# Miniprotein binders against q56419, part 28

Target 1, 326 residues: q56419
Amino acid sequence: MEGRTLEEVQEEVFKRHGVLVPKKELEDLAKALEEAGLLLTEKVEARLKEEEEKLKRERPMRLAGLSYPEGEREARAFLEAFRASYPGEGEEARVLLMPHLEPSRVPEVYGAALAALEKTPPPERIYLVGVAHRPLKEKAAALPVPFQTPFGPALPDLPALQALDALLPFELFNTPLAFREEHSLELPLFFLKGRFPEARVLPLLVARRSPELGEALKVVLRDFPGLLVLAVDLSHVGPRFGDTPLTRTLAEEARRRDLGFLERLAEGEPEAALAFLGANPTRIDGVEVVASLLPLLRERKGKVLAHRLDLEAPTLSAVGAGTLVL
Key: E = the ipSAE of ESMFold2; O = the ipSAE of OpenDDE; V2 = 0.75 times the mean of E and O plus 0.25 times the DockQ between their complexes.

## First folded at step 5 (miniprotein)

Design Cm
Fold by ESMFold2-Fast, scan of step 5:
Structure Cm (fold): chain B 326 residues (1-326), chain A 104 residues (1-104)
Amino acid sequence: as target 1 above (326 residues)
Amino acid sequence: SMEEKIRELAEKLAKLAQELAELVKQGADPEEIKKKMEEFIRVVLELYELTKEMNNPEAEYWLDMTIDLVWEFLDAFEEGNVDDAVELLRYIAWSAAFLAEALS
């Protein structure tokens, strides 16, 4: 809505949606945001431009000291603790589905992912596909720069990224700022870099279903083989996510939906997995990722290593997390 | 306390975003959508006004994301991208919920 008058915005909203938003409400919003320096002003524009320019060189850590330790030694001990929290053995992965939820809430699930990575030969590159938590200019995006981690920078696979970009009907490197603060990439990357320090990365975000991304990735993976990682969380249930307070019945339903989804993926039936979720697929933020990557998931059999529905007692809400190897 | 009020407003914003998403998705009565949109905007303004003196980096992160998403939502709504508008309201609900969590 940048570059438009409030009157034009109100009139356009009314014309297109039949909703007349009072001019005063929009004026009050714009004034409050402008006074606070949040509305796109010269100062905010300069800050965003400076941040975007820095992102052309590297992507700094945002969650170090919050979700994982900043120091390399402490980060290594952190990984060991998470691996120790999972009592099972891993399985070799060609495709790994793992969460991006706060790791401390589901340590056994991240431990299962680590177990799988221990059984997997070091890949030359990792295709890390996360979920956009900010709007993208296109259905998907990538950022072709080093991502900082406590284990050193995860370097981009520039040839593979350029090969991917060439096959897509849109510019892949389209929304750098969306990567500035993106935990669906940063949290899995912490674990991936700790296990595979030499692997290069293709950091990819999906905002909306992009079948063309899956088709292009199938071609690129043939010439640039690597580990495919889907960094997705499962069910989001309860008042925190617009539902009624979590009951035993709703929690059981969420567990069944999560496991039914994962088990169908493990049988190499991703269309069946999506169909199983039914009318409420947005409750699993990985739906758009799976729907985009269908060509890479079909006929790949695997195993669900871990699943947890993490209950947040204060809000009577829950988020599902799982580890799947294909 | 101020933090409790901000947390309550963030929780209210998350609920309003979900309710507005449902109304828009279902093609509800325009007057009902208008009323819900007015409530949504008022809560955004009140939340933002109260957070001016907050000094919590995690909460500031989710607040900034929530406000950015509100502007993106208004743009999508204006452009007639109903599917994008509904999805952005869902993201607003999630970011507001995480803001509330950061203050718990």
Scores: ipSAE 0.000, ipTM 0.316, lowest interface PAE 10.8, mean pLDDT 82

Design Cn
Fold by ESMFold2-Fast, scan of step 5:
Structure Cn (fold): chain B 326 residues (1-326), chain A 104 residues (1-104)
Amino acid sequence: as target 1 above (326 residues)
Amino acid sequence: SMEEKIRELAEKLAKLAQELAELVKQGADPEEILKKMAEFILVVAELYFLTKEMNNPEAEYWLEMTIELVWEFLDAFEEGNVDDAVELLRYIAEAAAFLAEALS
């Protein structure tokens, strides 16, 4: 019932109460809200314009000193500790699904990703596909600049990015500010750059499903071979995410939902994986990424290396995380 | 002292965002919505100017997140995307709460 025009609001009131709300009163409200916004907007616009200009040159670290160490030596030790947290053996990946939530909460899941990267030949480039946590002007976006890391800058693969842009029905480099603070790219990139320091990167964000992105990427990957990384988290359950408090039963349901999703991807059946999520696919933030990349995931078989549902006891909530190689 | 003031403003912002979301959802009187919106925007403006130069990377992160969400909220509301505006107010309340926590 919301997200309507002034005319639709007037029509709804008339239908329900037989009263026509004066258009001027609704217009006065809209104008007053606009005027209030303008006082704040001038200062915010100036700052965001400065940040946008900086992003034309490079993407600075935002989570260094918070989610990972700023210094190279300390960052290397941190990364090796995560690898040590996973006792299993990795497998070679052509496609890697890994999480992007706070690494300290699921160290064995990131460790599994690192194990897979150790078995994978160094790629010339990494297609890093994350989830937009801010609105994009289009369904997807990329930022063609160096991304700073403790291991040095992750350099963009400009020829591959330009090839991708040319195949899309929209401008790929459309929302630089969405990349300023985006942990779904920054956190996986820390681990990827630590393992493949020479690889160039295509940093990609998906906000809404874009089948045209998947089709274009399939073409670009043939000319510019590389590692495809889906940086996605799984179930989001509990009061923190608008649900009821997490019970043992609901936690087991979330684990089964996550594993059912991942196992179907491992069988090369991404449509079946999406269908398996059932009534509420929005509870898994990777759905739009998987739906966009269907052509790259079909008929690729692989293995789930790790899965964890991380519990946040104070909020009775949980987030699922997994590592899948295809 | 300044950190205590910023924390208090962040807590007030979170409360105002939740109250504003409820008023918008209920279709409350336009004048009441405008007064609440004005209080909300003034707190955001004061918080922006007070915290911009602080030396606390975590607080700076949540402050910048909060400000950008406010801008997105104002844009969505102006465009008539009321459902998106209400959802953004919930995210603003959450980001402001994290800002207050980072300053504790």
Scores: ipSAE 0.000, ipTM 0.186, lowest interface PAE 15.6, mean pLDDT 80

Design Co
Fold by ESMFold2-Fast, scan of step 5:
Structure Co (fold): chain B 326 residues (1-326), chain A 104 residues (1-104)
Amino acid sequence: as target 1 above (326 residues)
Amino acid sequence: SMEEKIRELAEKLAKLAQELAELVKQGADPEEIKKKMEEFIVVVLELYELTKEMNNPEAEYWLELTIELVWAFLDAFEEGNVDDAVELLRYIAELAAFLAEALS
């Protein structure tokens, strides 16, 4: 179970069944799962090859009926309800930072993003940069296929993607399977497609810091102007993320770190934002995205529209979410 | 009803907090403390999940204070501040009882 602790497994069992299980039972379970994995390897490999081939044609919805409605009419009502959750009027965005965690957990934060999109002229294309939750063969990747949504397929901007690929020292289209189940793209895309149904998209994932990606994107954006969207969550605190149970003090520290980070980005000082996190350590999702996109964030002043620290009571953990326009 | 469920959970929380305080104060067997702690945490989390469904302003006030003290208790317990942990558990029991009374 690479990247998962027995503590995380215990928390998942508690979340699903409301039961805290002894460590020894979880250790025995982990061993059994590892042994079963060996027997299932060939079937898993065959299914992954089939899924990879399907991803050469389109990326299907994975979270429809779970995180957002499957039908177009219901999806539109859902989107409008989220907009109504934010009492402000938004600001025009050239760069938008928005979350990718479960929307129902932070409706006002997604509502703030929608408010910003209402004030933003429809872009010809959206550069959607999310966080890789699966390993990538390179520091970053893209998938040049239609992404299905309840509002119809979000079509790839093939000329812009090819221009980007040509400027990078690695193959951009390197890990299709990483896109199969990627909520950091699917959840923001639902809102973006609902607001800008005719915009083409560049679906990008960052796994590790890639300054060459930021430099290449700066060139591509000059020739192919569009809206840049950073789909990132903020602080991750508590046992679910390898920390101690969330205390009031730790939650307040997380809120301060999130806001300090966002406010420095809003001043057009992304290096200062990263240095602030280095001085005040936290597990902010998206640090590698911001570090990769420095040339696109410098000297762009903006505004933090919303911030929330979402408490996940069953795991005594929390995830920060914010909306920032630049 | 939902209000009755919250009241029953608050009464159970008060009882568990008091029992846990006594076990911690006595320096009881670690496995006994662990078992009672697990029961305590389960009730806290169940009660917290129902906070959004509360419609009684007095109950909301007492619940908010109770949760604040649960955070403080967890901090003290993890830091090994036994005396503080015991006093916080007793205070949690008192506030949970007030929450239950507000819902009666």
Scores: ipSAE 0.000, ipTM 0.161, lowest interface PAE 16.1, mean pLDDT 81

Design Cp (at its last look DockQ between E and O 0.06; V2 from the best seeds 0.00; counts 0 for: pae E 10.1 > 1.5, SAP 82.401 > 70, placed apart)
Fold by ESMFold2-Fast, scan of step 5:
Structure Cp (fold): chain B 326 residues (1-326), chain A 104 residues (1-104)
Amino acid sequence: as target 1 above (326 residues)
Amino acid sequence: SMEEKIRELAEKLAKLAQELLELVAQGADPEEIEKKMEEFIRVVLELYELTKEMNNPEAEYWLEMTIELVWEFLDAFIEGNVDDAVELLRYIAEAAAFLAEALS
């Protein structure tokens, strides 16, 4: 890429991310970094160390006041409004696939998840499986601490987490910093804790395909029955995700890919769902989760309750979201 | 090969991220920091162009994470959140290093 001009670089950043990075902004950042000097690296290092130590005791709310209300009363009203946005009844879930996209973008999809939870008997524990948005030292990780919510702390199921750790070929409680800013756990947990306030949780992040995680979970679920929740978004299309600007044709293709994936999962055929995506390539962050949990998804039939492709007009990009009950 | 090209770019991106953090720590001239940032963004865009041609699932995972982290970095950068931008450069360097390792 040598020989490219700054203008060419800026144009491609706008195309890929929907953000224009003008020369002035680069100069302003350089000036700010100069003024902060040696303290920036030391400050960041100290900050990361302090945050890691805090995460050994509890996981605080990161998105309260931004993606959901801080107060319990306001949070309850917010949750009720989401349920009201979905006109259907829902179905009992033993496995629930729900999004972790910003809830206000797809309220009817979260409403469908709430409808399913309404039909589901309260579980003793929830296996909440999200997607890592920070590097993990291993293929998967868990954080065995209380997760704060507006409805009170979601307490970890320590015996179940320890049983899981014992069955894995790697240390499960790795990379606590990856949990500091993890919306794939925090956003679904808000809804799950609001509906099942007494349930303990196993907060799990998947980074890469981990068949050993699925095999271990199959064993642990026999001794520690609970609700399995896959917190995954579907298609990521457009410049924000390293793709071409969204067109009506590309949006239709993304919807078709999402529904084809979910339909195959609903038929109890997760390998067919993965093969379908292989033949119709798309960025779906749920792929690594589904591939890891194959033993828990096979031969389990269900229903797609909702699907939406949320359009981000400024970047000509979109993210798919769906609710699937198995 | 494609994998060799991606590996070279990932290693270069990790090195550039580390060098950018070191320039900041040394209190280098704004012109030097800007030049390094331009090189960093150029390498990221070149790596982005290769994202659709991957035969290694583990490498694809790290490539996608690297791209997502760059997006967060650019968002922090545009909003003037310097400390967050610096932290994200560390994560980008780590993800790029894992990408290079996955291609070994």
Scores: ipSAE 0.493, ipTM 0.787, lowest interface PAE 2.1, mean pLDDT 84
Fold by OpenDDE base, look of step 7:
Structure Cp (fold): chain B 326 residues (1-326), chain A 104 residues (1-104)
Amino acid sequence: as target 1 above (326 residues)
Amino acid sequence: SMEEKIRELAEKLAKLAQELLELVAQGADPEEIEKKMEEFIRVVLELYELTKEMNNPEAEYWLEMTIELVWEFLDAFIEGNVDDAVELLRYIAEAAAFLAEALS
């Protein structure tokens, strides 16, 4: 790329990502950064430290008023509307795989999750396993604090979290800042808390596959039974993710990979599901989570309730989402 | 090898992210920041083009994370959210460093 102008780079970024970073905005940002001066990095560090200290007490909502309503009444109406978007009936879940994509993009997939939850007896606790979109110090992490929701705080199951920590070869309670804005937990939690207001939660993030996590959870689940939720998306294809713009062929491949993955999970063959993906050319989001939870997924038969490959038109990219019950 | 090239780019990206942070912290001239930003974006684009053919799951993970963080950074940048942009640069530096390490 030696010799490309900023403008050429901007155009390429725009073409690939649908984001035009105007030169003026770069200039304005540079100016704003200049005006913010020496204090910007120090302010950010101070803010991060403060936020980390706050996360010792609670995890506030970040997406309230954006992805879902902040008010309880409106939030309940939101749940009902999403449930209504799925015309089918659910099945009882011991394990629920559901998306963490922006709810408005795949309403019927979340609706299917709600349908499953309607057939599920209220659990004492929910093991909510999301995907880390921030670096973790360890392969997995937990945040043992209340998570705020429109339905009240989702309280942590401290005894179960402690039991899990004791069985892991690494410190489970690491990288609290990674939880601050993690949507892979917040979005599913909205639906889960709305349906099961009294359930305690174990908010878990997986960065890299940890077989130790699955083995530890298998033991913990014996003494601390609950609903296991995998909050994962499926294929990520198109320019945002390094591909050409979405074509029929690419979409068909993404769907094939998504459904093939989910179907093998539904058959109780998680290793076969992973093997089916191989190098994961369509970038299924949940592979590290599934790889970590193999002991909990083996021999469990279930059903795929919903799937969608949702087009993001501005970037000509698409993300797969699915709902699976086991 | 492609992996070696990705490693080199990741190391460069991590360095550039850190240098951007330093420039901002020092109140550097807008022109210097712009120049460094251009270099940063070039490295990102080169990394993005090479991502399709890695057969290292750990490196792929860090590469995907790095790219996502860069997107968030660009969004924050466009929105004029300087605080978030600076925070995201730190994460990019970290993720890129992990990517480089995974390929070492």
Scores: ipSAE 0.237, ipTM 0.670, lowest interface PAE 2.1, mean pLDDT 86
Fold by ESMFold2, look of step 7:
Order: sequence, then structure tokens, then C-alpha cells
Structure Cp (fold): chain B 326 residues (1-326), chain A 104 residues (1-104)
Amino acid sequence: as target 1 above (326 residues)
Amino acid sequence: SMEEKIRELAEKLAKLAQELLELVAQGADPEEIEKKMEEFIRVVLELYELTKEMNNPEAEYWLEMTIELVWEFLDAFIEGNVDDAVELLRYIAEAAAFLAEALS
């Protein structure tokens, strides 16, 4: 709407796709957007800024008492129980892929992540990259504040975050409210903070693939080495996600896609992993994160430690989760 | 209540965004896409008109985000950037869902 008339917009849509949107509806949309974006009342805008300012100081726990215990002693026992759910040994990780699905649904997958952390030297910092479940103003974002956990606050690595921000063609600290309820950071962080209580954290979200993020992170990691964690889920299939009810065939395809994706990542071939998914018909959640971080994943070989496609019986749907070390 | 009406419209918008995403991604008949797009835009406008004077900062944030994403989607669609347009519809559905949650 850089000075284009509403009629020009309508004609351009028609020209490209043979579809006309009525001029009146487009005019009403433009008017409504001007009022929403330019004419918000001072009272409403002040309230919005107040909520954002709270998140600029700290990010409180939202899932304590729901997904993990609130008390520190109980939280440590919980962490030990999850480790016990995976009877194998881990391997040292420079990159760890782990889920953000509700932990009780995939205990052995989180246990495998804990097993990998046991073999990993304590890092100075953790680059925790989750999937934005709420829209961001840019392709990616960070929130440079303490994240509360039952094990104490996970402190941000401010120098590394500032270095990252300086290298990006967009503002990194752009959408504080998107972090308010973001479980893709909170759930993995519980496990990470429990095992590495002194590590600082770079809490990052990806909404849309950003090659610039991966390029910038490659530079930042040279000066600020640490553990890279991709906090992503895999296939999402069934009615909750827009499919027919889950069938044996759909579940097997989801498993094949999950494992094929993880296997190719484990071979150090992230481009091949993305190509294997094609149009991503089972909606693997980690695609945007992997596509953003290609420079950090190339030629890193490793091992898939665990995988589960977990059934949501009430919704006839399923979600995949896995643990990969590189 | 007024907030319940707004919540219902936000949920409808999220559903329409998903349906439009499927039609665009599949290369559906242009007439079918046009019909769905008209319904989608009409719901956006109706939702905006009903949320004026809302005293709910979280809801206002997500309404603003939804509207911004709708403009980005239209720009991508006009430029023929189909992959971008499809991705933006996914974000619109999410923003509308956040708006509905903020009003629950």
C-alpha cells in the first residue's frame, strides 16, 4: 500500500490469477487497517506497551505444575525419571535436536536428550532455537531476558545476543509477546537448565526460514562457542492438522518422513533432508529451523538416538518427536 | 457478549486462512480461490470493526499483527510469490488463533 490505489491492487490480483476481489471489500480492508495500525487509542497502546515491557525484564514459567513440577526438588526427580526412560547411553553433541512436545507424551525421547547432555562437556552458552507458534514481526526473534525455571533463572548471553543482532538485516529483539507462552523454548529449557545450571542461553525463535540467521549464527559461534539446540517437533498428521482421521497408512508415512529427515541430517546433508520432504505433506515442524541453519548443519555427522510418533487418541491425530546428536 | 462474538470471528478467520492456504497450495480453480478470499477478507473487516475500543492489550496486539500479515499476504500474492503467500496464510491462522485465545 505504498501509494497504490485499491483498484490497482484489485486489477493486479485479477491479472495474475484471474480472481477479482470486490473493490468495496478491499477499500474496507484498507480503511480498517489504517484505523488499527494508525489510530489505536492511546489507552490501548499504552496497555500493549506495558505487557511488552514486562517481558523485557523476565520470562516467567507458564508450564510449571502442568508439564513439569514447580518445586526444585520435585523437578530434579522428574528430570532423573526422564533420563531413566531411555536406558541407552548418549553421545557427545555439538548440535542437539530435541522435541518441544509435551514431555509426558514422549518420555524416552527427552531421556535420550538427557543422555546426550551427560556426554557433552558443560557449555558456556546454549543457542536454543525453537519454533515460533505465535507470529513474529520478522523471520526470527530473541528475547534477551532471564527465563525462569524450577532450577533458577536461565540467564541470557547478552554479548552473544548483541553480536547476533548486529549481524542481521532486521531487528532481532522484535516480538516480546510471542515468547509469553512459547513452549518450544520453555520445555527444552527445563531439561537443559537442569543439566547445565551455569550455562547462559540465547533463546531464539524462527517463524519463517531465514538464511541470514544461519549465516550470522555461524559467525557468532566462532567468537561465542556453545551448544546448538534445535527444539523442534516432527510430523503433524490427522484431523487436528487438517487431515482425515489418522490411519495406519498415514502414520507409517509420517514415521517414514520423520526418520528419513533425521537420517539425512545425521549424514551431514541438511539440504538433502529438506529435499526428501518435498512439499512437507506431513508438516514436519522443524523445516523452517533447519532451513535457516543450513551453514551450521552441513557436514556434521551424527546419530539418531530416539524417535516416536505419538498418538493423540481423542483427536485421532499424531505428532512425531526425535532426538538427534551431531 | 461482544467479546464472545469477536472470539468466534477470530476462530472463523483462523479456519478460513487454513482453507485458503489449502486452495492456494493445491492450485485450485481460480473461482474457488476468489470465493474463499472474498469471505476471508470480509471476516477480517468485520472482526476489526467489532474490536474497536477493546481494552485488552494482548488482543489488540494480535489483531494488529493479523492485519499486518494480511497486507503482507496480499502483496506476496499480487507479486506472484506463491510460496511466500502460502506461508503467510499459516501465520495469519496462528495470529487469529492467538487473538481468539486472548479473548477467552
Scores: ipSAE 0.000, ipTM 0.245, lowest interface PAE 10.1, mean pLDDT 83
OpenDDE base, second read of step 6: ipSAE 0.207; ipTM 0.662
ESMFold2 (binder alone), look of step 7: mean pLDDT 85; pTM 0.831

Design Cq
Fold by OpenDDE base, second read of step 6:
Structure Cq (fold): chain B 326 residues (1-326), chain A 104 residues (1-104)
Amino acid sequence: as target 1 above (326 residues)
Amino acid sequence: SMEEKIRELAEKLAKLAQELAELVKQGADPEEIKKKMLEFIAVVYELYELEKEMNNPEADYWLEMTIELVWEFLDAFEEGNVDDAVELLRYIAEAAAFLAEALS
């Protein structure tokens, strides 16, 4: 069986999917494997174990200096610039849906979130619910440790986390390594911590829909009131996600689904929002989060503040992002 | 059936991810790693082609997860982060296994 060459794989992928996987990426991968000294990989398991032990104490920044500034002064200027990118005014939020996409791709959407936060009284705690982009042992998880930010550590609300754990049929504190690189928490947290430096945080990840989580949170929120934040992206379309290259028709469909989803949420009809998506052919990222939080979203009326479908030109793919206040 | 084919591909992908991780850990010959990478990528793209024909929400979720993790894996290697890349191979294997299970 004549081994496929990189060129043959590239050509096949291009012919079938219209994506030119840069040969350079595959070559760079091969080169990186060569240069990294494969002998050090035996230490990887030991290192992962060490990292897991560290995560018992704190979650360090991973995207500082990449997605946002590491220094506090520069980070404050970053927040101000993002706020300035949204020309509108915000509204008070009891529930905030905001993106977790790379901030530079959708600055005005994050700006809209900041505008909403300006009109929101400082909460005692923030329930930050992100999307697990890595497998979890359970449907949902939490990491009960400080999350590092340029504005200082975001401290966990341990009493509220414990109350939540006690109401769930599974162990909430599972899969700590899934939090290590999870941007769906880190990126929103930057903006939230910058605006509300004294708020404690409940960092939560959802992998699969958990109705139990929503019911439990509804109870916990009575005793431990706070701001609920859904850190979710919207449609994922194009070759990177298994579609053909982005066309006008595909982009229009993605926008239609994103806006239709957000509008139904704004009307206080989360079940209708999910039903509207059906099989979710444009792969809205936040469906499992919304499905888990139905009890908290029902009958809450709000407003869509911003939406964008952002093109990733190298892959001819696009990701939707939105800001909603409920 | 199409679902059966996707299941078989998912099982194959999980195996390939594990094998690739092991090759990296053992310091295998770069050409062997490259060959395994090509096999791995080929299975990923075969899964992409079949995704549009699948009508199983649970399986769709795991397929999307698998694909996203594959991109993160490639990015990690491009950045020279071998540790993260090996970890991501483990996650790919897990996601692919869940995909296979969802179709069983």
Scores: ipSAE 0.022, ipTM 0.361, lowest interface PAE 4.2, mean pLDDT 87
Fold by ESMFold2-Fast, scan of step 5:
Structure Cq (fold): chain B 326 residues (1-326), chain A 104 residues (1-104)
Amino acid sequence: as target 1 above (326 residues)
Amino acid sequence: SMEEKIRELAEKLAKLAQELAELVKQGADPEEIKKKMLEFIAVVYELYELEKEMNNPEADYWLEMTIELVWEFLDAFEEGNVDDAVELLRYIAEAAAFLAEALS
């Protein structure tokens, strides 16, 4: 790349991928970055410090007015509409796997999760395990503050979080900034708080495979029983995710991979579920969560309540979503 | 090897992201910033193509995160949100560094 002209680089990219970022957009970005200069970089650093400090007190809503309504009354109607989207009955969950994909794209899948929650006795606490979409300093993290929702704040279970922290070989309350814009926690939490308004929460993010997290959680759940929720999406296929454009055949393969994975989890065989994905290549973001939580998933049989592969037409890509009770 | 090539590309992406951030801090020549942006995009496209050949679960996670951060970066730019774009460059550098470490 050194010694090349801008035109030479753009032509090489075009030849390799047949897609080229418009030169004007790159020029506009470069100009904006230059004009903003040191002041913009200092502003970003100052903003991140301020936001990190605010996260020591509470985690505000980020997706209110976008993915769900801000007002409590409207939020309740929204939640009930999702429940109505699923015509089936729920089943009691000790462990619930649900998506964190934009809810409006898979309403029947969230409806199935709500149906399961209707059959589940109100827990004192929810262990909400999502997937980090920002780098974490450690393999996993938690934020021990109230998370705002339209139904009021979801309060942290401080004793349970402290017990978990004490059992881990790393500081659990690392990387608070990663929680600022984390939809894998915020979107499931909206539904969970609406259904169980009195439950405390343990908001947990997994970045990398952490067997020590699963072992620690097994111990903590014994002393602090609660509902375990895995907030994970399934197959990620298509150009948005570094793959070829979605075809009918590739969509069918993705559905088979998702269902094969979920069915093995439903048999209480999480190692078999992981091995299945290894034999059938896929981009399921739940892999690292399942691999971290093996001790909590073994020998727990259950049922797949819903599954959908949602098409993102503009990019010819798709994301799988499912609801599994164990 | 394929893993070695991905590691080298991840290291190059992290370096380019850091260099771009530094050029912005110094108020560098616009042509130099443009050139670094094009090099950055070219490395992203090459990593994009290699993602499907990854066979290391930890590296796959970091590669997917790096690519998603790049898409968020491009979306932020399209929206004219330069503050968010600069913040995302920092996260891209961190994710790419963790990808390189996962392959070490």
Scores: ipSAE 0.404, ipTM 0.721, lowest interface PAE 2.9, mean pLDDT 83

Design Cr
Fold by ESMFold2-Fast, scan of step 5:
Structure Cr (fold): chain B 326 residues (1-326), chain A 104 residues (1-104)
Amino acid sequence: as target 1 above (326 residues)
Amino acid sequence: SMEEKIRELAEKLAKLAQELAELVKQGADPEEIKKKMKEFIAVVLKLYLLTKEMNNPEAEYWLEMTIELVWEFLDAFEEGNVDDAVELLRYIAEAAAWLAEALS
């Protein structure tokens, strides 16, 4: 094999592997698919309008059978297995920070969140704040419909959502389609609904920092008290996120940055937590959420219950996850 | 036995990737780079042919990632993008080191 050209070696590997395709062929295929897409514009637009109309009624499960079981009995057993994966006891939470990445990758971190919920009195409502993975028309959005779960529908708190909308300088219910496929809400909601089946929810997405959201939420929480949940992942490191490849040194730095961030939040110093991250080559998708909710996080002391940096081997990348109670 | 052979090849690949990165970074003689490239690709191909013999899912993921990075590197090298080629060789060295660790 030593005397072979690069092109001959590439061809042999493709024939044996059956998965790898030359970059140029992939680029040519992408161009052809883009051109074909233009011919389907009217059909795509009609389908999106149909899906938007359905979202006026309810938000269906998208990850059932993939990230969690579809059946109620199986879902309950699945949830209890996560609680069992965390050997510690929880603490009562008024504010809970928990992850939204694939639960099976960080079971002890979700278990810590469940332990905290076990110590928390059942709230009448949950303010569930996730991160938008699709563009929003405004800095933040909400969808005021029932969200389906294996434990039954999580009902929206319409009076609280209306009060929040009235205090914001923009339309809160501005991008229904952004909620069609949104794991930062769906995955935490599975656990929250399993523990608090009677609680209503305010499903909120943050795309960019919105100080006005935090100020409005502080007012709404006074009149409509409930549990505030920040559904955020921590460090995002590696090539998948535009950084250098994950080394053991970078992984250790990411762990220290995650823990330093969480510990400053636990001291009731969210501005110090944001400053601690600085310009380091790590992205915490919760930064925009924390920056938006500063009025709700200041002077609240708490405890970090769990932390893990999960390795995503296929991309030489890692995502940090943690559970924090305030 | 087979896992030991794959670990040894992964360690050799990590070293070759670092050596090749230094040659490319320094602008060494093109014929010297080509000769080192052939040695590098020979080790990659040997590793790839042994994938079906391993019984370690973690090692399989790192091996697959290493192979994908090699093809990205070859594209960058062929296009004359020296900076990207050097960075990808660093990526390959790290992936190969993780592969070796998964088999230790």
Scores: ipSAE 0.000, ipTM 0.158, lowest interface PAE 17.4, mean pLDDT 80

